# Miniprotein binders against q9bqp7: the designs that were tried, part 160

Target 1, 240 residues: q9bqp7
Amino acid sequence: VPQNWFPIFNPERSDKPNASDPSVPLKIPLQRNVIPSVTRVLQQTMTKQQVFLLERWKQRMILELGEDGFKEYTSNVFLQGKRFHEALESILSPQETLKERDENLLKSGYIESVQHILKDVSGVRALESAVQHETLNYIGLLDCVAEYQGKLCVIDWKTSEKPKPFIQSTFDNPLQVVAYMGAMNHDTNYSFQVQCGLIVVAYKDGSPAHPHFMDAELCSQYWTKWLLRLEEYTEKKKNQ
Short names: E, the ipSAE of ESMFold2; O, the ipSAE of OpenDDE; V2, 0.75 times the mean of E and O plus 0.25 times the DockQ between their complexes.

## First folded at step 12 (miniprotein)

Design yd4 (at its last look DockQ between E and O 0.56; V2 from the best seeds 0.65)
Fold by ESMFold2, look of step 12:
Structure yd4 (fold): chain B 240 residues (1-240), chain A 94 residues (1-94)
Amino acid sequence: as target 1 above (240 residues)
Amino acid sequence: SREELWERIFELIEKGDKEEALRLLREYIEKYPDNPLALFIVADLLFDMGRPEEARKVLERAKELAKKTGDEELIEFVELLERLIERLLEELKK
């Protein structure tokens, strides 16, 4: 149980944006500072099991591929993930110009994998946008805020292949989403709030992506777990 | 308790005491036989200890259970270790 509970939702905000808000999605720049990011908090509060699995996975990958092969592998996986997110930002942005470079970016198994999900996505409000929880002192960079099947969601896009598996387990993925949600809901750069989450897992071979929807109640339950991780992080840094 | 035994196993692994960790893991699996992660860790330790035939057998059980639980990351790790075990077995035949 967290000792310093704080609500995930802001009762002074609507879950529906003002009619006067521009239709262009928000993209708040991420500022480098000393307050921790969501991903850093999650990485620094991994269980002993998660730490063990990650380290053994790294050792086994190096044994299979060699040190240079492992570096190339992880670099390629990072690049594919970045290309995937860039492509999604391009697809979801109301842009008037498309270049051949952008079309090459759209040619991907991961993009093919999410096509059926994208048909249910509309009303994009934010893309690749920074959030900051000034009270709880953490930051993040969310992928997307949009309606999914009529519900406004913080949407997190995941690739099936990860450069660091076990860091963001299925348990941690929901924590990342609610941490972004809580930050957005208390960030003065945003005039609205969101109460739902969506995690979309895309596949390199183009197989249909898996959506994992989180309603407001489920988000509140995971918010409590996020607060515990943030408390754990704070205690660890206090002892350093 | 189950949690105390599990924590003790990881403490031993961190200290590099593979034999005692393996002993406790086997005790854990006897009490909780349907845990694919415990079986995977046994196989991983056996592989490190140069016992790949035993590791392969345990890993087959881990693979079956991991598929039933739907743990995609564990399944991929199981497949990685499986490839490494087969490579080691081929090297030992030379």
Scores: ipSAE 0.677, ipTM 0.910, lowest interface PAE 0.9, mean pLDDT 85
Fold by OpenDDE base, look of step 12:
Structure yd4 (fold): chain B 240 residues (1-240), chain A 94 residues (1-94)
Amino acid sequence: as target 1 above (240 residues)
Amino acid sequence: SREELWERIFELIEKGDKEEALRLLREYIEKYPDNPLALFIVADLLFDMGRPEEARKVLERAKELAKKTGDEELIEFVELLERLIERLLEELKK
């Protein structure tokens, strides 16, 4: 049980967005502060087993590809992910704010992969927007807040070369999503709250993306795990 | 505890005491025979020790179990190690 329990949902906020649906998605810039990001918390609280496996993977990849090959591989993965997020932001942004759509960004297997998911996405409230949990003292940059199949969700977009049909295959992504939810629900910059999460795994080959929907109950379960990770991070920093 | 045992195994690997790590892993597998991760680590250590034939045999079992669990990441890592083992075996035949 977390020592510093805090609710994921804010009872003071209505689930119903007030009628002023902002016509434009929120994009709050991330302020670089001494406050740890969700990503940093998760990275610094990886298990010894996870760290070990990642290091072994890296070593074996270098053995297969060579050092330069591995650098190229990692660079390409990063670039593909970045371009995918940029393309999605462009797609989900209102048409009036669309700078010249780089048509080349839209011609990717990843974009093809998520088309069926995008059909069910509406009511975009935020895109690439910073969230801060003032009480728990962490920050994050969420990809998207929108309605998925009529449910307001924090949506996290992931790229994969391999199928990830199960939520268990998404590692700490569920923790990231609920961390963003909890922060947003208590961030004064937002007037609404989210009760659901969605992890979308897009595939390079254009095969249908896998949506991993997280209902309020599942979010609450992962929230407890997130709080434990946050506590572990805090303890590690006190001892450093 | 299971966690303490894993910590000890990782420490041994980091120190380069691969033989003792293998011993502890084998004991672990005897107690928990359906752990694909443990089998994978055994195969990886055997590979690192220049024992690719033994690594291949253990890895086959790890692969079968990983497929049953649907651990896609482990499967990917298994496949990577398989390619490396095969490469090493080909080099040794030359």
Scores: ipSAE 0.689, ipTM 0.917, lowest interface PAE 0.6, mean pLDDT 90
ESMFold2 (binder alone), look of step 12: mean pLDDT 81; pTM 0.757

Design yd5 (at its last fold request DockQ between E and O 0.50; V2 from the best seeds 0.65)
Fold by ESMFold2, look of step 12:
Structure yd5 (fold): chain B 240 residues (1-240), chain A 94 residues (1-94)
Amino acid sequence: as target 1 above (240 residues)
Amino acid sequence: SREELWERIFELIEKGDKEEALRLLREYIEKYPDNPLALFIVADLLFDMGRPEEARKVLERAKELAKKTGDPDLIEFVELLERLIERLLEELKK
């Protein structure tokens, strides 16, 4: 069990929107400081198994593609992921008049893959928005907060290809979601909270993406595991 | 314990003691035969050690189990190693 337990949910907040005029989704800018990011914490607390698998994967990919081929592969995967997230932010933003949408940005198998999911998404409250947990001392950049099939979720969009596989495994993806959720629920830049999560894995060939829904109980279970990873990170940095 | 054996295996691999790591991995697999990751690591070590026929045999079982679990990173890695093993086997025929 974690030494410094902290609740994921804030009982003083509602997950229901206030009755008011429609507003643009929140986009809190990310501040670069000494406070570690969620992804940094997860990278720095990888098990020896995860480290082994990542390093062997790199070696085997280089053996298959050559050094230059591997560099090109990882660069392309990274850029496709960035373009996927940029396209989703554009699609989900109500502020079309502020900026022209890039048609080339919207041409993607990944975007085709998520179309059926997007039809179930509404009530967008935040897009590409920073969260900070001041008490626990971590920061993150969440992809989306919106209703999915009527339930307000932190939504995390993933591509099936990754520039660094095994770092964001099936186990670590839920930790990322709950870390963002816990930070948002206690961040003064937000007046509401969320109790559910959604992980959507999109496919490059346009095959239908599969949603992985996380209810409040499951989020609480993963929150405990996130606290252990954050505690491990803190101990490693104190001993450096 | 299971966890201590697993940690010891990775320590041996890090030190480059591949034969002892392989021995402990085989002992682990006898006790826990349905672990696709353990089988994959055996195949990967055998490939490194220049024993691709043995690696291919073990990897066939690892592939079967990995598909049942649905771990996409492991499945992709299994398929990558399979391609590398087949390439090495073809080169050895020359």
Scores: ipSAE 0.721, ipTM 0.921, lowest interface PAE 0.7, mean pLDDT 86
Fold by OpenDDE base, fold request of step 13:
Structure yd5 (fold): chain B 240 residues (1-240), chain A 94 residues (1-94)
Amino acid sequence: as target 1 above (240 residues)
Amino acid sequence: SREELWERIFELIEKGDKEEALRLLREYIEKYPDNPLALFIVADLLFDMGRPEEARKVLERAKELAKKTGDPDLIEFVELLERLIERLLEELKK
C-alpha cells in the first residue's frame, strides 16, 4: 500500500464534458522544470529484472548488429516513432490545422495499422499536451485525450515491429497512462476528468493495431502501482 | 522467497558468477518447470559460457513456453539468441 495515497479520480470534476468544451484540442507545452517526468520516474524505478533484461538485450543486439548497426537501429526506431506521432497529431487535429499535412508522413505501415482504431476515435480533447500533478510532483506529456468507442480515454500510441496482443507485454505503459490520467484529473489546466485509458500498439507492417482498453477499475489498480513507483523514486532521490 | 532468489541470481550474473547462477536457476526450474524466462536466462548463460549446444536445447524449450504465454518480447529475445547460437555453432564448425 502506498504511504502517500492520492486518488486517481477527482471527485470535484464531472465526467460529463461541459458543453463549452473548446472545439480545439488542448496543447499545453511541457515546461522543463526540476519536476520529474513520468518517463523518468518509470525508468529510474525499473526492477532488477527489467534492467537486466534490457541490458542483456542491448548486448545481444550489439553482438548481432555491431555497435554501429545497433546505433542505426536505435535511431531508426526513434525516428519512426516520432514520425508516427507527428502523423497521428496531424490526423487527429481539427481540419483547420490540416493545411500542412505532409502526405509523406501518412504513408507508413504504422498509420495503416491504426486506421481501424482511428475510426473509433472522436471528440479529441488534447493532443501532445503537458500534464502536471502538483501534489504528487510529477509531469508528463500525453499523446492524446479522446473518446474511444464513446468513452473518454487517455490514449497512448506505441510502435512495435512485432505483434503485442496482451497488455502485459506493454510493460510500464499502463503505469504511464494512469500517471497521465491522474495528473490530468488534478491539473487545473483541464476542466474535465478521464476514467479510462487506451494503449494502442501499431505495427510496422500495417497489421491491425492492438487496442488495450483500461477501464476505471483497471486504471485504479495500475494507479496504486504507479504511486509505489513514484514513492520509490522519491526515496531514491532523497538518498542521492 | 521467489523474489529473493531472483535477486540473488541477477546479482550473481552481474558479478560474473555464472556457474552459481546457473545452479540456482536449475533449482528454480526444477520447482517451476514452465517458466520461459528462467529457461531463457539459462540458455543465455550457457551461451555466454561457450556451451551453445546446450544453450540451443534449453532455448528450444524456452521458445515453446514463450509462445504459449504469448509474450512477444520474450519471443523476440529468444529468436535473437537463437540466431546468435546458430552463428556461434557455425563458427565452431569451421
Scores: ipSAE 0.728, ipTM 0.933, lowest interface PAE 0.6, mean pLDDT 89
ESMFold2 (binder alone), look of step 12: mean pLDDT 74; pTM 0.640
OpenDDE base, look of step 12: ipSAE 0.706; ipTM 0.923
ESMFold2, fold request of step 13: ipSAE 0.683, 0.658, 0.632; ipTM 0.916, 0.908, 0.896
ESMFold2 (binder alone), fold request of step 13: mean pLDDT 79, 79, 79; pTM 0.738, 0.731, 0.734
OpenDDE base, fold request of step 13: ipSAE 0.727, 0.727; ipTM 0.933, 0.934

Design yd6 (at its last look DockQ between E and O 0.52; V2 from the best seeds 0.65)
Fold by ESMFold2, look of step 12:
Structure yd6 (fold): chain B 240 residues (1-240), chain A 94 residues (1-94)
Amino acid sequence: as target 1 above (240 residues)
Amino acid sequence: SREELWERIFELIEKGDKEEALRLLREYIEKYPDNPLALFIVADLLFDMGRPEEARKVLERAKELAKKTGDEDLIEFVELLERLIERLLEELKK
């Protein structure tokens, strides 16, 4: 149970946009400051199990590939993830045209993997947009806010290959999503809120991506867990 | 308690006390036999300790259980360790 509970939803805010809202998705710039990011909080509050698995993964990959081979592998995985997110932002942006897109950016197994999910996505309201929770004092950069099968969601896109696979686990991914939701719902840059989340895991070989939908009740349950991680981070920061 | 034993195992691993960690892991597995991660950690420690034949046998069991859970990260890690164990066993035959 968190010591300083705070609600994830804002009762003074609607999840429906005004009819006069602009058609261009929001993209609030991320400002570097002393406020911790969601990903930093999660990384700094890893369990001993997560630390062990990540360190051993690194050691074993280096044994298999050599140190230079491992650096090349991780650089390529990072680049593929970056290109995946860039491609999705381009595809979902109403201001993009076919001629303005990098041909190699769109030719990936990951993009093929999400095609069936994208058919169910509409009403994009934010892309690669910063969120800040002024009261709880954390920031994040969410991937997408859009309707999925008629429900407005914070959508987080994940690749099957990751530089730090055990940190980006199925358990921590929901915490990241609800942290973004809570921040967005209390961020004055946004006039609406979201009550649902979606995590989409895309596969390098183009296999159909796996969606993990989170309704409001499930989001509230993970929000409590996020608050505990944030409290742990704050206490660790005090103790250095 | 289950959680206390699990935390103690990782503390020992962090300190580099592989023999005691292995002892507690085997106690843990006896109490909780269907945990593929615990079996994987045993295999990983045995590999580090230069006991690849024992590691291979334990890892085969870990792989079987991991596939049942659908934990893709663990499955990939199990397969990575399997490749490293087979490479070491081949080198030792030379």
Scores: ipSAE 0.694, ipTM 0.911, lowest interface PAE 0.7, mean pLDDT 86
Fold by OpenDDE base, look of step 12:
Structure yd6 (fold): chain B 240 residues (1-240), chain A 94 residues (1-94)
Amino acid sequence: as target 1 above (240 residues)
Amino acid sequence: SREELWERIFELIEKGDKEEALRLLREYIEKYPDNPLALFIVADLLFDMGRPEEARKVLERAKELAKKTGDEDLIEFVELLERLIERLLEELKK
């Protein structure tokens, strides 16, 4: 049980957006502060097993590809992910704010992969927007807040070269999503709250993306795990 | 505890005591025979020790179990190790 329990949902906020749905998605810039990011917390609190496996994977990849090959691989993965997020931001942004759509960004297997998901996405409220949990003292940059199949969600977009139909409990992706949810729900820059999460895994080959929907109950379960990770991070930093 | 045992195994691997790590992993697998991760780590250690034939045999079992669990990341890692083992075996035949 977390020592510093804090709710994921804010009882003071209504689930119903006030009628003034901002016509424009929020894009709050991330301020570089001494406050740890969600990503940093998760990275610094990986289990010994996770660290071990990642290191072994890296070593084996270098053995297969060579050092230069592995660098190229890593760079390509990063670039593909970045371009995908940029393309999605462009797609989900209101047409009036669309700078010249680089048509080349839209011609990707990843974009093709998520088309069926995008059909169910509406009411975009935030894109690439910073969230801060003032009480728990962490920050994050969320990809998207929108309605998915009529439910307001924090949406996190992931890229994969291979089909990953299942989010295993060992992945920190659900923790990231609920961390963003909890922060947003208590960030004064937002007037609404989210109760659901959505992780979308897009595939390079254009095969249909897998949506992993997280209901309020599942979010609450992962929230507890997130709080434990945050506490562990805080303790590690005090001992340094 | 199971966690303490894993910590000890990882420490041993980091220290380069691969034989003792393998011993502990084998004991673990005897107690928990359906753990694909443990089998994978055994195969990886055997590969690292220059024992690719033994690694291949253990990895086959790890792959079968990983497929049953649907752990795609583990499957990918298994496939990577398989390719490396096969490459090593080919080099040893030359």
Scores: ipSAE 0.703, ipTM 0.925, lowest interface PAE 0.6, mean pLDDT 89
ESMFold2 (binder alone), look of step 12: mean pLDDT 81; pTM 0.762

Design yd7 (at its last look DockQ between E and O 0.45; V2 from the best seeds 0.60)
Fold by ESMFold2, look of step 12:
Structure yd7 (fold): chain B 240 residues (1-240), chain A 94 residues (1-94)
Amino acid sequence: as target 1 above (240 residues)
Amino acid sequence: SREELWERIFELIEKGDKEEALRLLREYIEKYPDNPLALWIVADLLFDMGRPEEARKVLERAKELAKKTGDPELIEFVELLERLIERLLEELKK
């Protein structure tokens, strides 16, 4: 159990935006800070097994593709993921449309994969926006905050192929979402809070994406695990 | 504990004592038979030891378990090693 437990929800906030909230989604800039990011905390608290598997994956990819081929592969996968997130931000933004020459972004298998999910998404409140937990001192950059089937969620978009070792993403996806949620709920840049999470895994071939919805109770369970990872990170830094 | 066993296994692999590492891994799998990543590590070690037919057999079990999870990243991870094993088997036929 964490020694310094802290609640994920803020009782002084609601999941409904106030009338004074802007009509344009929030996009809080990421600040240069000495405090750790969510992804850094998760990366530096990987188990020895996770680290071993990552190294073996890299070795096997290089064996299959060669060193130059592996660099090209990882660059291409990273670019596809970046393009996917850019297309989603554009689709969900009220003031941005893609040019005709950017048609390939809208025609990707990943975008086709999420179409049925996007039908259930509305009320976008934030896109690619920084969050900071002012008490626990960590920062993140969330993908999207919007209603999914009427419930306000932190939404995390995932591609089936990852630009970085996919093993970490597989193990830590729910922790990342709840860490962003807790930070938003205690960040003075936001006047509202969220109680639910959504992880959407999109497929390159256009197969229907799989939504993983997390209600408030499930988020609270994963929040406890996140707090343990943050404590582990903090203890490692004290001993260095 | 699980952590102590894994640390010992990784130490043995680093030292090049692959047969002892394999023995410990098989003991682990008896206790925890539904772990596709542990099976992957066994197959990976057998592949490095020049035993690709045995590696293929173990990896088929890992692939079955990965498919049950429905996790496309895990499935792709298993299929990477499968391709390397098949390539080695083809080379050995020459």
Scores: ipSAE 0.585, ipTM 0.885, lowest interface PAE 1.1, mean pLDDT 83
Fold by OpenDDE base, look of step 12:
Structure yd7 (fold): chain B 240 residues (1-240), chain A 94 residues (1-94)
Amino acid sequence: as target 1 above (240 residues)
Amino acid sequence: SREELWERIFELIEKGDKEEALRLLREYIEKYPDNPLALWIVADLLFDMGRPEEARKVLERAKELAKKTGDPELIEFVELLERLIERLLEELKK
């Protein structure tokens, strides 16, 4: 049980978006402060097993590809992910910003992969927007807040070269999503609340992306796990 | 505890005591036979020890279990190690 319990949902915020549907998605810039990011918290609190497996994977990949080959691989993966997020931001942004669309960004297997998901996405409230949890003292940059199939969600877009139909509970992706939800729900820059999460895994080959919907109950379960990770991070920093 | 055992195994691997790590992993697998990750680690250690034939045999079992779980990451890990083992075996035949 977390020592410092804090709710994921804010009882002071109504679930109903106030009638001012912002015509423009929020894009709050991330301020680089002494405040840890969600990503940093998760990275610094990986289990010994996770660290071990990642290191072994890296070593084996280097053995297969060589050092230069592995660097190239890593760079390409990063670049593909970045381009995908840029393309999605462009797609989900209001039409007025569409004039600057690099058509080349839209011609990717990843974009093809998410087309069926995008059909169910509406009411975009935020894109690439910073969230801060003032009480729990962490920050993050969320990809998207929008309605998915009529439910307001924090949406996190992931790229995969191989089909990953199941997000295992061992992945920190659900923790990242709920961390963003909890922060947003308590960030004064946002007037609304989210109750659901969505992880979308896009595939390079254009095969249909897998949506992993997280309802309020599942989000609450992962929120508890997130709080434990945050506490562990805080303890580790006090001992350094 | 299961966690303490894993910590000990990882410590042993980090120290280079691969034989003792393998022993503990084998004991673990006897108790928990349906753990494809543990089998992968065993195969990976055997590979590091220059025992590719034994690694292949263990990895085959890991592959079967990984396919049953449908874990694409584990399948990828298995396939990566499989390719490396086969490469090593080919080199040893030369």
Scores: ipSAE 0.710, ipTM 0.925, lowest interface PAE 0.6, mean pLDDT 89
ESMFold2 (binder alone), look of step 12: mean pLDDT 79; pTM 0.733

Design yd8 (at its last look DockQ between E and O 0.67; V2 from the best seeds 0.00; counts 0 for: pae E 1.55 > 1.5)
Fold by OpenDDE base, look of step 12:
Structure yd8 (fold): chain B 240 residues (1-240), chain A 94 residues (1-94)
Amino acid sequence: as target 1 above (240 residues)
Amino acid sequence: SREELWERIFELIEKGDKEEALRLLREYIEKYPDNPLALFIVADLLFDMGRPEEARKVLERAKELAKKTGDPSLIAYVKLLERLIERLLEELKK
């Protein structure tokens, strides 16, 4: 049990989205503060096993591709992910705010992959928006808050390439999502609450993306695990 | 504890004591035969020791179990190691 237990859901916020669908999604900029990001907390609280496997994977990839080949591979993966998020932000943004849609951003296998998921996405409330948990002292940048199949979710978009470079992406993604949920639910910049999470894994070849829906119960279970990771991070920082 | 055993295994690998690491991993697999990660690490160590035929045999079992668990990261790493093993085996035949 976490020593510093805090609820994921805010009892002071109504579960009912206030009927005023903001016409424009929120985009709160991430402030560079001394406050750790969700990503930093997760990275620094990896198990020895996870660290070991990541290092071994890197070594084996370098053996396969060479050092320059591996650098190129890593750069390409990063660029593809960035472009995918930019394209999604453009798609999910209201038409009036659509600066020049780079049509080239929309022509990707990843965008094709998520089309069936996008059909079920509506009521976009936030895009690429910063969240801060004031009490637990962590920050994050969430991809999207929207309704998925009529349920308000924090949506996290992931790209999958073969081979998947990050062992972290499989185990810690649910923790990232609930961390964003908990922060948003207690961030004063947001007037609404989320009860569900959605992880969408997009594929480069355009094959149908895989949605991982997280209901309130599953979110609560991962929230406990997140709190333990946050405590571990805090303890490690005190001992440094 | 299971955690202490894993820590010891990783320490041994980092120190380059691959034989002792393999011994401990084999003991672990005897107790927990359905652990795809342990089997994968054994295969990876065998590969690193220049024992690609043995690595291939162990990795096949790891692959089957990894598919059952649905861990995409482990599956990807298994595939990477498979390619490396096959490359090494081809080089040794020349």
Scores: ipSAE 0.598, ipTM 0.890, lowest interface PAE 0.8, mean pLDDT 89
Fold by ESMFold2, look of step 12:
Structure yd8 (fold): chain B 240 residues (1-240), chain A 94 residues (1-94)
Amino acid sequence: as target 1 above (240 residues)
Amino acid sequence: SREELWERIFELIEKGDKEEALRLLREYIEKYPDNPLALFIVADLLFDMGRPEEARKVLERAKELAKKTGDPSLIAYVKLLERLIERLLEELKK
């Protein structure tokens, strides 16, 4: 149980869109800041098992591919993820000039993989937008806030190419989503709140992406786990 | 106590005392027989120690249990080690 519990939802906010809201998605710029990011908190509170497995994974990948092969693999995975996120921001942006988009950016297996999900996405409210939780002192950069099958969600886009050189496990993906949700719900740059989450895992070969929907109750359960990770991070920094 | 045992096991592996780490891991598995992480680490150590046939046997059980957890990272780690074990076994047949 967290020592200092804080609610994920803000009762002072409506979850319904304001009729006067602009139709252009919010994109709050990420600021250089002393307070930690969600991803940094999660990275620095990895369990000893996660740390061990990541180190052995690295050693085994190097054994399989060689050091240069592993570096190339890691670089390619990172670049593909970056291009995937850039393509999704472009697709979901209300831009009139689709021909001005990089067509190579839009032609990928990952983008094909999510097409059936994108058909269910509407009412985009935010893209690649910073969130800050002033009270709990953390910051993040969420991928997307939009309706999925009529439910307003914080949406997180993931590539499923495995193995990945990233520190986060699949169990940390829900923590990332609820941390963004809690921050957005208490960030003065946003006039609305979100009670649901969606994690979309896309495939390089274009196979249909797998959505993981998180209703309000599930989000609350993961929020408790996020608060524990944030508490661990804070305690670690006090002892440095 | 359980966390203390894992800390000791990881310390032994880091300093290269693989036989003692293996002994403690087998003791742990006797107490907690359905832990896929412990079984995976045993298989990983046996592979390092040049005992790939033993590693393959242990990894089969670890793979079964890892699928029940639904942890994609652990499943991927198990599959990578499986490929390396099979490669070593094929090389040793030559």
Scores: ipSAE 0.469, ipTM 0.827, lowest interface PAE 1.5, mean pLDDT 83
ESMFold2 (binder alone), look of step 12: mean pLDDT 80; pTM 0.749

